# Designs tried in a protein design chat: VH-VL binders against q9h9l3. Part 311

Target 1, 176 residues: q9h9l3
Amino acid sequence: PRKMVAIDCEMVGTGPKGHVSSLARCSIVNYNGDVLYDEYILPPCHIVDYRTRWSGIRKQHMVNATPFKIARGQILKILTGKIVVGHAIHNDFKALQYFHPKSLTRDTSHIPPLNRKADCPENATMSLKHLTKKLLNRDIQVGKSGHSSVEDAQATMELYKLVEVEWEEHLARNPP

## First folded at step 17 (VH-VL)

Design ya162 (framework fv_fezakinumab)
Fold by ESMFold2-Fast, scan of step 17:
Structure ya162 (fold): chain C 176 residues (1-176), chain A 123 residues (1-123), chain B 111 residues (1-111)
Amino acid sequence: as target 1 above (176 residues)
Amino acid sequence: QVQLVQSGAEVKKPGASVKVSCKASGYTFTSYYMHWVRQAPGQGLEWVGWINPYTGFEFYAQKFRGRVTMTRDTSISTAYMELSRLRSDDTAVYYCARSGTYYYDSGPRFDPWGRGTLVTVSS
Amino acid sequence: QAVLTQPPSVSGAPGQRVTISCTGSSSDIGLGYDVHWYQQLPGTAPKLLIYENSNRPSGVPDRFSGSKSGTSASLAITGLQAEDEADYYCQSYDSSLEGYVFGGGTQLTVL
């Protein structure tokens, strides 16, 4: 079987008025939730808004951060050939400026059986925080000091595992 | 509507540099990647690299790293490809072509294409 | 050298069907990357004909269809017309090269 990983990225604001979302941290975990990658990443552009309340990124994290081009290469080597799980994962791939094969991508914000288990409308885009609380009885993204991308990636993998068998069977019958 | 207009043909000597332009119109220039693809006379298509006009990030095929530079000027919606230390086997039509930035817009296919710029490298 | 393998030529008479293959490897099509097809009429730029294995852009007639299985893809053209005489290229992404790759092209001659 093909190996599976989960990814979560944190973005900071660059460009005019900080409106551009630039990659500033990436966490990748394996099927069991063990951390394969977790690095702060230095955007090539000046950071104007750390978005700390959500990203958890502070100026101190950028001092020894891995430059974007190098980090991207490292991350893509881990993702290549694997099933990649994420929540609203298109945002992570956009920040990485990368196209992962659709047949190897699993987005927990667009899995109808997962929403159904959480008593949510099947085609709604539910937050990671809500699904994690409803289905795993776990509070993530608590407080005002920012999210942990490791915590988010681990939660995302655990959520996918709840529907893995039925969703993989669905995809085998209905290839993307 | 959506158009990519390229600069005119160039004739260069080996060792020189060439800079080809691609002016976009009819869409938001910074919402799509710009690729460069070349085609030697009577030969097939060969991908050179791409640039994200929004971020300025560029990525090149291994074969061209160290010799190619891609840039853009958002004020005039124009992308550039500069190839240095030209060799006779760099003689080709160079195309610019647009792609999406993720699957939900236009994905990683190339549409539209510019009409091409013939670059001839000869002694 | 092309990374994806296509037959160099194919021919058919008006009204017939032709199929053009595109063979990759475990590092590109076999890894699940989509295949796109382009038509290049003599003296012109390539034009997108099929994207994401089997989808047609607006304006492309349904005589053109695409499919993908394993490490290969195919372009089928039914009801051949003289105007279909062109070069056809498949395109995907190769993880080992970290780049977009093309087939060598297939010249279609309508007899």
Scores: ipSAE 0.720, ipTM 0.887, lowest interface PAE 1.5, mean pLDDT 92

Design ya163 (framework fv_fezakinumab)
Fold by ESMFold2-Fast, scan of step 17:
Structure ya163 (fold): chain C 176 residues (1-176), chain A 123 residues (1-123), chain B 111 residues (1-111)
Amino acid sequence: as target 1 above (176 residues)
Amino acid sequence: QVQLVQSGAEVKKPGASVKVSCKASGYTFTSYYMHWVRQAPGQGLEWVGWINPYTGFEFYAQKFRGRVTMTRDTSISTAYMELSRLRSDDTAVYYCARSGTYYYDSGPRFDPWGRGTLVTVSS
Amino acid sequence: QAVLTQPPSVSGAPGQRVTISCTGSSSDIGLGYDVHWYQQLPGTAPKLLIYENSNRPSGVPDRFSGSKSGTSASLAITGLQAEDEADYYCQSYDSSLEGFVFGGGTQLTVL
């Protein structure tokens, strides 16, 4: 079978009024939740807004951060040819400036069976925190000092594993 | 109507640089990527690179790295491609073409295309 | 050489069916990237004909269709007309090149 990984990225605000989301941290875990990659990443543009409440990124993290072009190459080497799981994953791919095949992409924010198991409307976009609490009885993203992308990637993989068999069967019968 | 209007034909000597423009209208310029694709006389299509007009981020095919530069001016919705150290085998029609930015797609398509700019490199 | 392989030419008579193949590798079409097709009439810019393997833009008649299987894609044209004489290009994305790739093009002649 094709290998599977989960990804979660933290973004900071760059560009006009800090409205552009630029990659500042990336975590990738394998099927069992073991960390394959976890680095702070230095955006090529000036950081206007660290978005610390959500990202957990502070100026100190940028001191030894991997430059974006180098980090991107490392990350893409890990993702290429694998099934990649994420939550609202299009934001992560956009920050990476990377096109991953949709047939190898799994977005836990848009899997109807997962919402159904959580007693949520099938077509609603539920937060990672909500789904993790409802289905795994685990609190993530606790506190006001930012999120752990490792914790988020691990939770995302565990959520996908709850529906993996039925969703892979669905995709085999209804290719994207 | 969505349109891409390109600058006129250029004749250059080997070693010179050429800068081609592509003016967009009929859509939000910063919401789509702009690509450059070339076609030598009687030959096929060859992708050169793309630029994100919102951020200015550019990405080039390996063959052109070090010789091509892509820029944009958002105030006039215009993208530019500059190719330096021209060789005779750079003679081609250079097209700009728009693509989507939706990273759920498994590789975006190009639509619309500009009408092309013929660049002739001869001594 | 072009990254994606197409036959250099195909021909048919009016009313016939022709098929144009596009063969890639495990790093592009075989990895799951979509295939798009462009029609280029003599002296004009390419025009999007088929996108995301099998979808037609508004204005493209249903006699043009696309399909994809494994490392290859195909463009089928039924009810061939004189106006279909053109060059046809497939396009995808290649992960090893980190770039967009085209087929070498196929010249369609209506006899």
Scores: ipSAE 0.636, ipTM 0.861, lowest interface PAE 1.6, mean pLDDT 91

Design ya164 (framework fv_fezakinumab)
Fold by ESMFold2-Fast, scan of step 17:
Structure ya164 (fold): chain C 176 residues (1-176), chain A 123 residues (1-123), chain B 111 residues (1-111)
Amino acid sequence: as target 1 above (176 residues)
Amino acid sequence: QVQLVQSGAEVKKPGASVKVSCKASGYTFTSYYMHWVRQAPGQGLEWVGWINPYTGFEFYAQKFRGRVTMTRDTSISTAYMELSRLRSDDTAVYYCARSGTYYYDSGPRFDPWGRGTLVTVSS
Amino acid sequence: QAVLTQPPSVSGAPGQRVTISCTGSSSDIGLGYDVHWYQQLPGTAPKLLIYENSNRPSGVPDRFSGSKSGTSASLAITGLQAEDEADYYCQSYDSSLEGHVFGGGTQLTVL
């Protein structure tokens, strides 16, 4: 019985024209939705574009933010050996520069039964907002002030729980 | 053709520093991690560390922290590994090797490898 | 000591089958990290032979195969040929060390 956590990260734009996504906030919740980690993170590169509409990150959040290398160590300590749930989670792992075992990774943007329950095409990449509205009857990521990574991580865990039994049985028969 | 071309052999005295280069060609230098792996004469392979050429972020094996520094120059697609305070047991062939950054992978593989740079620490 | 355990040597005659084991722990292979294999011919750099447990790069003959179970992996070479004489290394990632790890290497001698 491995413990399970859900993660959601917020990224800001760094590099040429702000095209590189760099970690600026990370939230991790346990199976019941309790917050295990929630910190603003200072990227090692100059921030070109805060992407505030989506990230919710503003310059003020960077003043006392945890430096990337330290935050990465803290986050990896929490994720190691656990089943990690996320939505389009490869983006979170890329921002963390971290390889999590695929056998312990659950991506709610790539679970065909979840899309099927939402009356969506099985191979489509549906947004977290859409799946949460369809399956949990809740509105997340409302307004123009940016997303809450805590809210997103909690929604992601609840979405996974809807298909957990079915999907774990599928993975046992069809290892990734 | 993807190639990694390393600098030539070095002979150093104990206490000196050595800086080995690895010039990449045939691919987008900043899209892959660059690793360094060493091999003492007649011994096995030992991972030293890696650098992300885009960001400059580096991570080193615990054994080498405080003595190794990895850098890159994106204008010439070249990665560097500098090892300081050399000891005779640092005598080894030092390889650079490329790995992917696709974060669905369960641990990256190394392909291609440079031909290696022999560093001899003597006297 | 190497983090992953391999036998130091293995030998076989031309045409025979040999296997090389690679034993890890619950923090690397046992945690689900992939195993990759490298062939090192005398005086050359290592070359990728098998990746992600059982896949072959372009140009590697199907005489070479890999497998993984639990905390261990295995490289099998069938139809052994003189040019297979080399050192073979397994490689994975270890979460407790936060680093890439190699086996100690296995010297294959073709008798």
Scores: ipSAE 0.627, ipTM 0.869, lowest interface PAE 1.8, mean pLDDT 91

Design ya165 (framework fv_fezakinumab)
Fold by ESMFold2-Fast, scan of step 17:
Parts: structure tokens; C-alpha cells; sequence
Structure ya165 (fold): chain C 176 residues (1-176), chain A 123 residues (1-123), chain B 111 residues (1-111)
């Protein structure tokens, strides 16, 4: 079996009116929830909107942040060849300007058995916060000071582990 | 109509530099990545690299690192590829080609392509 | 040397079926990356023919189809026509090179 990691990224607003999402933090954890990577990342474009309520990013975090190109190289070395778990993970890959093979990608926002276990419609897109509360009885993303990408990555891995055996068997029979 | 219009043919001496342009129209220039692909006479396609016109982030194939630079000018929706220290085996048609920015699992595909710019390197 | 392997040529008569293979490795097609196909008519730029293994862009006739299995992909052309005479290229992404890669190209001759 391939090694498995979970990722969560925080984005800030760049471009006209801050509408473009640019990578500003990335956290990666291993199967057991141990942190493999957690860095603030400096976008190559001017930050218009820190989106602090959601991202937890403030101007101070950018002072010693890793430049995007360097951070991207570090992150890709960790992700390459591994099963990568995330929630709405296409947003993370887009921010990284990276594409991971579908066969090695697990998106906890699109796993029908996970929604079923949470008493939610199988094809609905449920938030990480909702699934974590319902299935793990844990509150994440609390308050108005922004989210912790480490906490989110850890929760995402734990959620996946609840359906891992069933979902891996499904994927073996029904390859993406 | 989406169009990519490339600059005209170039003839260069070994050791010189060449800069090829690709002017985009019919879509939002900064919403798509721009790639460069070359083809030597009678040979196959070879990917050179790509640029994100919005951010300016560029990434090049290993073979071309240190000799190629990709830039853009958003005010005129134009992408550029500059290749330095030219060798005779750099003689090729150089194409620009557009790809989407949605990278989730599908990888870039090229649509449309420019008509190509022939660069001849001869002594 | 091209990273993806294609036969250098293939031929068929009008109305026949031909297939063009594209063989990769565990770092590209075998890792799960999608395969795209391009048609290049003589003297022209390549044109997207098939994307994401098996999808057709608007305007591409259904006699062109694609498939993928393991480390390989295949382009099938049924009801072969004279206008199909062209070079065909597969394209994917290679994780070890961290870049887009092409097959060496296949020249299709319609007899």
C-alpha cells in the first residue's frame, strides 16, 4: 500500500478586489496525525485581503513566510507518490498550482459512505466542520480568529480513517 | 472567437537570443495558463514550460532551465518566450498553447494552439 | 527520446479501424495521470482531439475514441477517412520530471 498524508491550505485574497485565492499557509500530517509540514507562505502577488476570519492569516505571519516557489517545491516532495487526503482538496491543489493523480486523491467532501455515516445526503457537499462534529464529536474552526490548517488536516485524516477500508475496497472495484 | 497570434519567423546566429510573442484575444487572458511547446523539423512535440499570466509564476522543463524565460504583459494580453544561447538544434517551430487553471487530477491540456513561429538557428 | 512510447507509423484503408498505442511508466500514466491526444495535419498546428482519456471536444466526430488501462492509453479511429492522414500525439504528466510529456508521435497513412 502507498503511504497516506492529509493536507489543508489557507488562502488569502489577491488580484482585483481580493477575489483570487492565493496560498498563504499549508499543513500536512501523516496517517497518525503527526505534523510533517506547517509553514506560512508568501504569495508572489500583493495581498489585498488577508481573509483573517477564515484563514487566520495576519500581516505579521508574512514577515518570515516561505516564498511560494520554495514552499511549493517542499510540499510537492511530500505529496508525490502518496495517497493525499483533503477536504474540497481541488482548492488546495489549485492554490499549489499542482495536480495529483485522481487514483491517489481522497476528497472527504465527496465520499458518499462518509456522508451516509453522518446522516447526510450521499452526494451533498458537507463542510469539514459539520462532518467532524457529527462523526468525531469535536468542534473545529471555532471563533472568529481564523482556522488552524493543522487542526483541519488532522480532522480530515481522522474522518477518512472512519471509511478507509470500505472506500479503498470500492475504489479497487471501481477505479476512478 | 478565441485566438492566439504569434510573431513572425526569426533567423538567428548560434549564441544569440530569440524572443517569441503570443497575443491572446477572445477570452480573459489572466484566467488561463500559457504553455510553450516546440517541434524541430520532422520531429515530435517537446514541452518547454508554462506561465500563469495572473501571478507571473513560471515553470520550465528541466532541459531548458537556465536558458528560457517566460514573461507576459497583461495590458496587451501577450505572452513571451525568450530562449538564450541558441544552438543549431534549437531550430524548431515554437507554439504557444492555452490550458485551464483547474489542476485537480486532469493535468493541463492544450486548446487552442497558436499557429507557430519558426526559429532557425544557422551560422 | 520521447517519454511516452508510440509506434512511429500506422496505416489503414478507408473504412477500416486503426489503433494507436501510448505507453508510459509508473511515474506518469501508471500513476493515474490522464492522457490527452492531439491531431496534427500536415503544415498545421496540433489540435486537441481527445482529453481526459476518453472525452471529445465539440466538433470531433465520434469515430475517434480514447481509452486508458494500467500504464498505457490507446486512440481508436473507426471508419477511416483520407482526411485523417496526420500525425497523432499522446500527452500526459510525469511526476518524476515534474512536467508535461508527449509521445514520439504516430504518422497515420490512409492507403
Amino acid sequence: as target 1 above (176 residues)
Amino acid sequence: QVQLVQSGAEVKKPGASVKVSCKASGYTFTSYYMHWVRQAPGQGLEWVGWINPYTGFEFYAQKFRGRVTMTRDTSISTAYMELSRLRSDDTAVYYCARSGTYYYDSGPRFDPWGRGTLVTVSS
Amino acid sequence: QAVLTQPPSVSGAPGQRVTISCTGSSSDIGLGYDVHWYQQLPGTAPKLLIYENSNRPSGVPDRFSGSKSGTSASLAITGLQAEDEADYYCQSYDSSLEGLVFGGGTQLTVL
Scores: ipSAE 0.539, ipTM 0.833, lowest interface PAE 2.1, mean pLDDT 90

Design ya17 (framework fv_fezakinumab)
Fold by ESMFold2-Fast, scan of step 17:
Structure ya17 (fold): chain C 176 residues (1-176), chain A 123 residues (1-123), chain B 111 residues (1-111)
Amino acid sequence: as target 1 above (176 residues)
Amino acid sequence: QVQLVQSGAEVKKPGASVKVSCKASGYTFTSHYMHWVRQAPGQGLEWVGWINPYTGFEFYAQKFRGRVTMTRDTSISTAYMELSRLRSDDTAVYYCARSGTYYYDSGPRFDPWGRGTLVTVSS
Amino acid sequence: QAVLTQPPSVSGAPGQRVTISCTGSSSDIGLGYDVHWYQQLPGTAPKLLIYENSNRPSGVPDRFSGSKSGTSASLAITGLQAEDEADYYCQSYDSSLEGWVFGGGTQLTVL
C-alpha cells in the first residue's frame, strides 16, 4: 500500500502591503496522526504581516527558524511518493512552490461525499473548522493565538479517513 | 499575443560569462514561471532551471548549480540567465519558455518558447 | 544523458500510423506526473504539440494523440504527411531531480 500523510502550512504576508503568502510553518502527520515534521520556516523576503490571528506566527518563532530553501527540501523528501492529504491544499503547494501529482493528492475541500456527510452543498468549499465540528464534533482553531498546524493536519487526516474507502473507489473508476 | 523575445547571439571565450535576456509580452509577467532550456548543436533538450518572477525564487538543475544565476526585472517584463565559467561544451541554443503556476498541475507544460539565443564558446 | 528514453528515429510512409514511445521511471511518469510532447522543425524552437498526456493545443490537428500508462507514454501520429518530418520530444517532471526532464528526441522521417 502507498503511504499517506497529511499536511498543513501557515503563511505570513510578504511583498507589497503583505499581499504575498510566504511559508512560515509546516506540519506533516502520518496516517495515525503522529507528527513527522513540524518546523517554523524563515521566508527569504521581509515579513510585513505575520497574520498572527490566523497563522499563529510571531516574530519570536523566526528565531532559529529553518530557511525556506532548506525546509522545502526536507518537506519534499517526506511528500515524494506518498498520498498527500490537505485542506485547500493548492495553497500549501503554492507556498512550497511544489508540484505534487494529482493522482496522489487528496483535497478535503474538494471531496463531494465529505460535504454531503456534513449536510453542506457538495460543490462548496467548506472550512476545515466547519467540517471538523460537524463530522468529528471537535472544535479546532479556537482562541486568538492563531491556528495549530499540527492540530489542523491531524483533523484533516481524520476527516479524509471518514470517506477514504468511498473516495479511493471513485478515483479508481475516475482517474484524475 | 503572448511572445517571448530573446537577445541576440553571443560568442565567448572559455572562462567568460554570458547573460541572455528574455522579454515577455501579452500576459502578466509575474503570473507564470520562466524556464531556461538549452540544446547543443545536433543534441537534445536540457532543462537548466526556473525562476518565479513574482517572488524571485530560483531553482536550478544540479549540473548548473554554482555556475548559473537567474534574475528578472518586473518593470520591463524581462528574465535573465547568466552562465559563468564557460566551457566549450556550453555551446548551445538557450531557450526561455513559460510555464503555468497552478499548483494542482502535475508538472506544467512549457508554452510559449522564445526563438532561442545561440551561445558559442570557443578559443 | 536524457532521463526519459525515446527511440532515436522512426519512419513511415504518407498515410501510415507511427507511434513514438517515451519511457520514464517511478520518480516521474510512474509517479503520476503528466507527459507533454513538443515538435521541433529544423532551425526552429520547440512547439507544444500535446499537453497533460492527451490534450491538444488549438491549431494541432487530431492526427496527433497522446496516451500514458504506468511508467511510459506514447505519441501517435496517424495519416502521416511530409510536413510531420521533425524531431519529437517528450517531457515530464522528476521528483528525485526536482525538475523538468526531457526524452532524448525522436527524428521522424516520412518516406
Scores: ipSAE 0.701, ipTM 0.885, lowest interface PAE 1.4, mean pLDDT 92

Design ya18 (framework fv_fezakinumab)
Fold by ESMFold2-Fast, scan of step 17:
Structure ya18 (fold): chain C 176 residues (1-176), chain A 123 residues (1-123), chain B 111 residues (1-111)
Amino acid sequence: as target 1 above (176 residues)
Amino acid sequence: QVQLVQSGAEVKKPGASVKVSCKASGYTFTSNYMHWVRQAPGQGLEWVGWINPYTGFEFYAQKFRGRVTMTRDTSISTAYMELSRLRSDDTAVYYCARSGTYYYDSGPRFDPWGRGTLVTVSS
Amino acid sequence: QAVLTQPPSVSGAPGQRVTISCTGSSSDIGLGYDVHWYQQLPGTAPKLLIYENSNRPSGVPDRFSGSKSGTSASLAITGLQAEDEADYYCQSYDSSLEGWVFGGGTQLTVL
């Protein structure tokens, strides 16, 4: 069987007016929530906007950060061949410049049964914070100091586990 | 509507470098990736590498690492592929091709393609 | 060597059906990456024919269809016409190479 991991990335703003999202931290956890990877990552381009309120990234984190190309190689070795769970995961893959197979990708922002369990419209895109509070009775992304990508990855895996049996059966009957 | 216009044919000596251009129009240049694919006369398609025009991130097939460089100029929506230390077996038509950036799709399709640039390497 | 395996040639008469296979491995098609197909008419650039295993771009007739199973994909062409005479290439993504890979190409001759 294929192993399953969850990922969450933090991005900073680079490029014109800081509008480009560049990878600055990545956390990967296994099925049980154990950390497999958690590193600060140095973008190859000048950081215009740390987006600290959301990312939790500060200048100090960049001093000994792993260069993007090296971090990308390490991360992809972990993700390759595994079922990868994330929330709005296309943003994480875009920041990694990585193409993961659709059949091995699970996006907790687009799983109708998960929204149904949360008493939300099945076709709505709900935030990780909302789903985690509603379904796990846990507050994440608290305060103004930025998010913890480890905490977010762990919450994402636990949310997926709530619908795993139902969703895997759905995917087996309706392959992507 | 979307077009990729490539530079004209080149004839080079072994050991020289060649730089091929690909000018994009009809879409937002920085919203898609640009790939380079070559085809030797009578042979199949061989992927060379890709560039993200927005970030400048570039990634090359192992066979070409150390000899190929991909760049872009966003002010004129143009991508470039430069291949150095040319050999006779680098003789090929070099194509640029656009792909999407939707990452959890399993690998974006190439659409459209440029019409190709013939590079002939001969002594 | 091409990473994906295609027969080098296939042939058929007008009105017949032909199938072109594309065989990969556990690091590309077998890993779940989609297969795309390109048609290359003599003297022209490749043109997207089928994407994401079985979808047709606007303008591609329904005589062309694609399928995928396990480590392999197939392109089927029904009601062969003289205009179909071309080279056909499959394409996928390979995780071990971290790049796009093509089949060796199949030359279709319409008899």
Scores: ipSAE 0.616, ipTM 0.856, lowest interface PAE 1.6, mean pLDDT 91

Design ya19 (framework fv_fezakinumab)
Fold by ESMFold2-Fast, scan of step 17:
Structure ya19 (fold): chain C 176 residues (1-176), chain A 123 residues (1-123), chain B 111 residues (1-111)
Amino acid sequence: as target 1 above (176 residues)
Amino acid sequence: QVQLVQSGAEVKKPGASVKVSCKASGYTFTSYYMHWVRQAPGQGLEWVGWISPYTGFEFYAQKFRGRVTMTRDTSISTAYMELSRLRSDDTAVYYCARSGTYYYDSGPRFDPWGRGTLVTVSS
Amino acid sequence: QAVLTQPPSVSGAPGQRVTISCTGSSSDIGLGYDVHWYQQLPGTAPKLLIYENSNRPSGVPDRFSGSKSGTSASLAITGLQAEDEADYYCQSYDSSLEGWVFGGGTQLTVL
């Protein structure tokens, strides 16, 4: 059987007016929620907007942060050959500039049974915060000082585990 | 009408450098990755590397690291590939080709391709 | 050296079915990466023929189809026509190389 991990990334704004989303932190947890990787990452371009309210990233975190190319190599080594769970995970993979196989990707923002359990429309894209509150009775992303990518990755894995058996059976019968 | 227009043929001596251009039109240049692929006469396709016009991130096949540099100019929607310390076995048609940035953005397939630039390295 | 293995040539008569194989390894096709196929007519750039294992771009006839199983993929051409004479390349992504990889190409001759 393939190992499973969950990922969540934080991005900062680079480029003109800070409109480019560049990777600035990545957290990866295993099936049980133990942290496998959690590093601040230095973008190759000048940071224009830390987006601290959402990212939780400040200038101090960039001191001794791992350069993007090195961090990308470390992260891809962990993800390769594993089932990777994330929420709106396309944003994380785009920030990593990486194509993970679709057959090994699980996006908790696009799993109809998960929305069904939350009494939400099956084809809606619900936020991680909403699904976690509704299904796990926990508040994440609290306050306006930024999100914890470790907390988000842990919540994402726990959400996936609620539908894992049902969804893996569906994917085996209906490969992507 | 999505197009990739490449610069004209080049003849170089061993040890020289060559810089090939690829001008994009008909789409948002920064929304896709640009790849470079070469083909020696009578041979198959060989991937050289890629660049993100949006971020400037570039990544090269191991074989070409240290000799290839990929750049872009977003103001004129043009990507460049420069290959240095040319050898006779670098003689090839060099293609640029577009891919998406993720599966939701047309995915990793190469479409369209430029018409190719013949680079001949001879003494 | 090509990373993906294709037969160097295949031939058929008009109206026949031909199949071109593409064999990878556990680090590319076997790891779940999709296979794309390109057609290259003499003196021209490659053109996307099949993407993500079995999908056809607009303008590609339904005579062309793709499939994938395990570490291998296959391109099938039914109702073979003279204009199908070309080189065909498979392509995937290899995790060990962190890059795109091509097959060595298959020259299709229409008899």
Scores: ipSAE 0.731, ipTM 0.884, lowest interface PAE 1.3, mean pLDDT 91

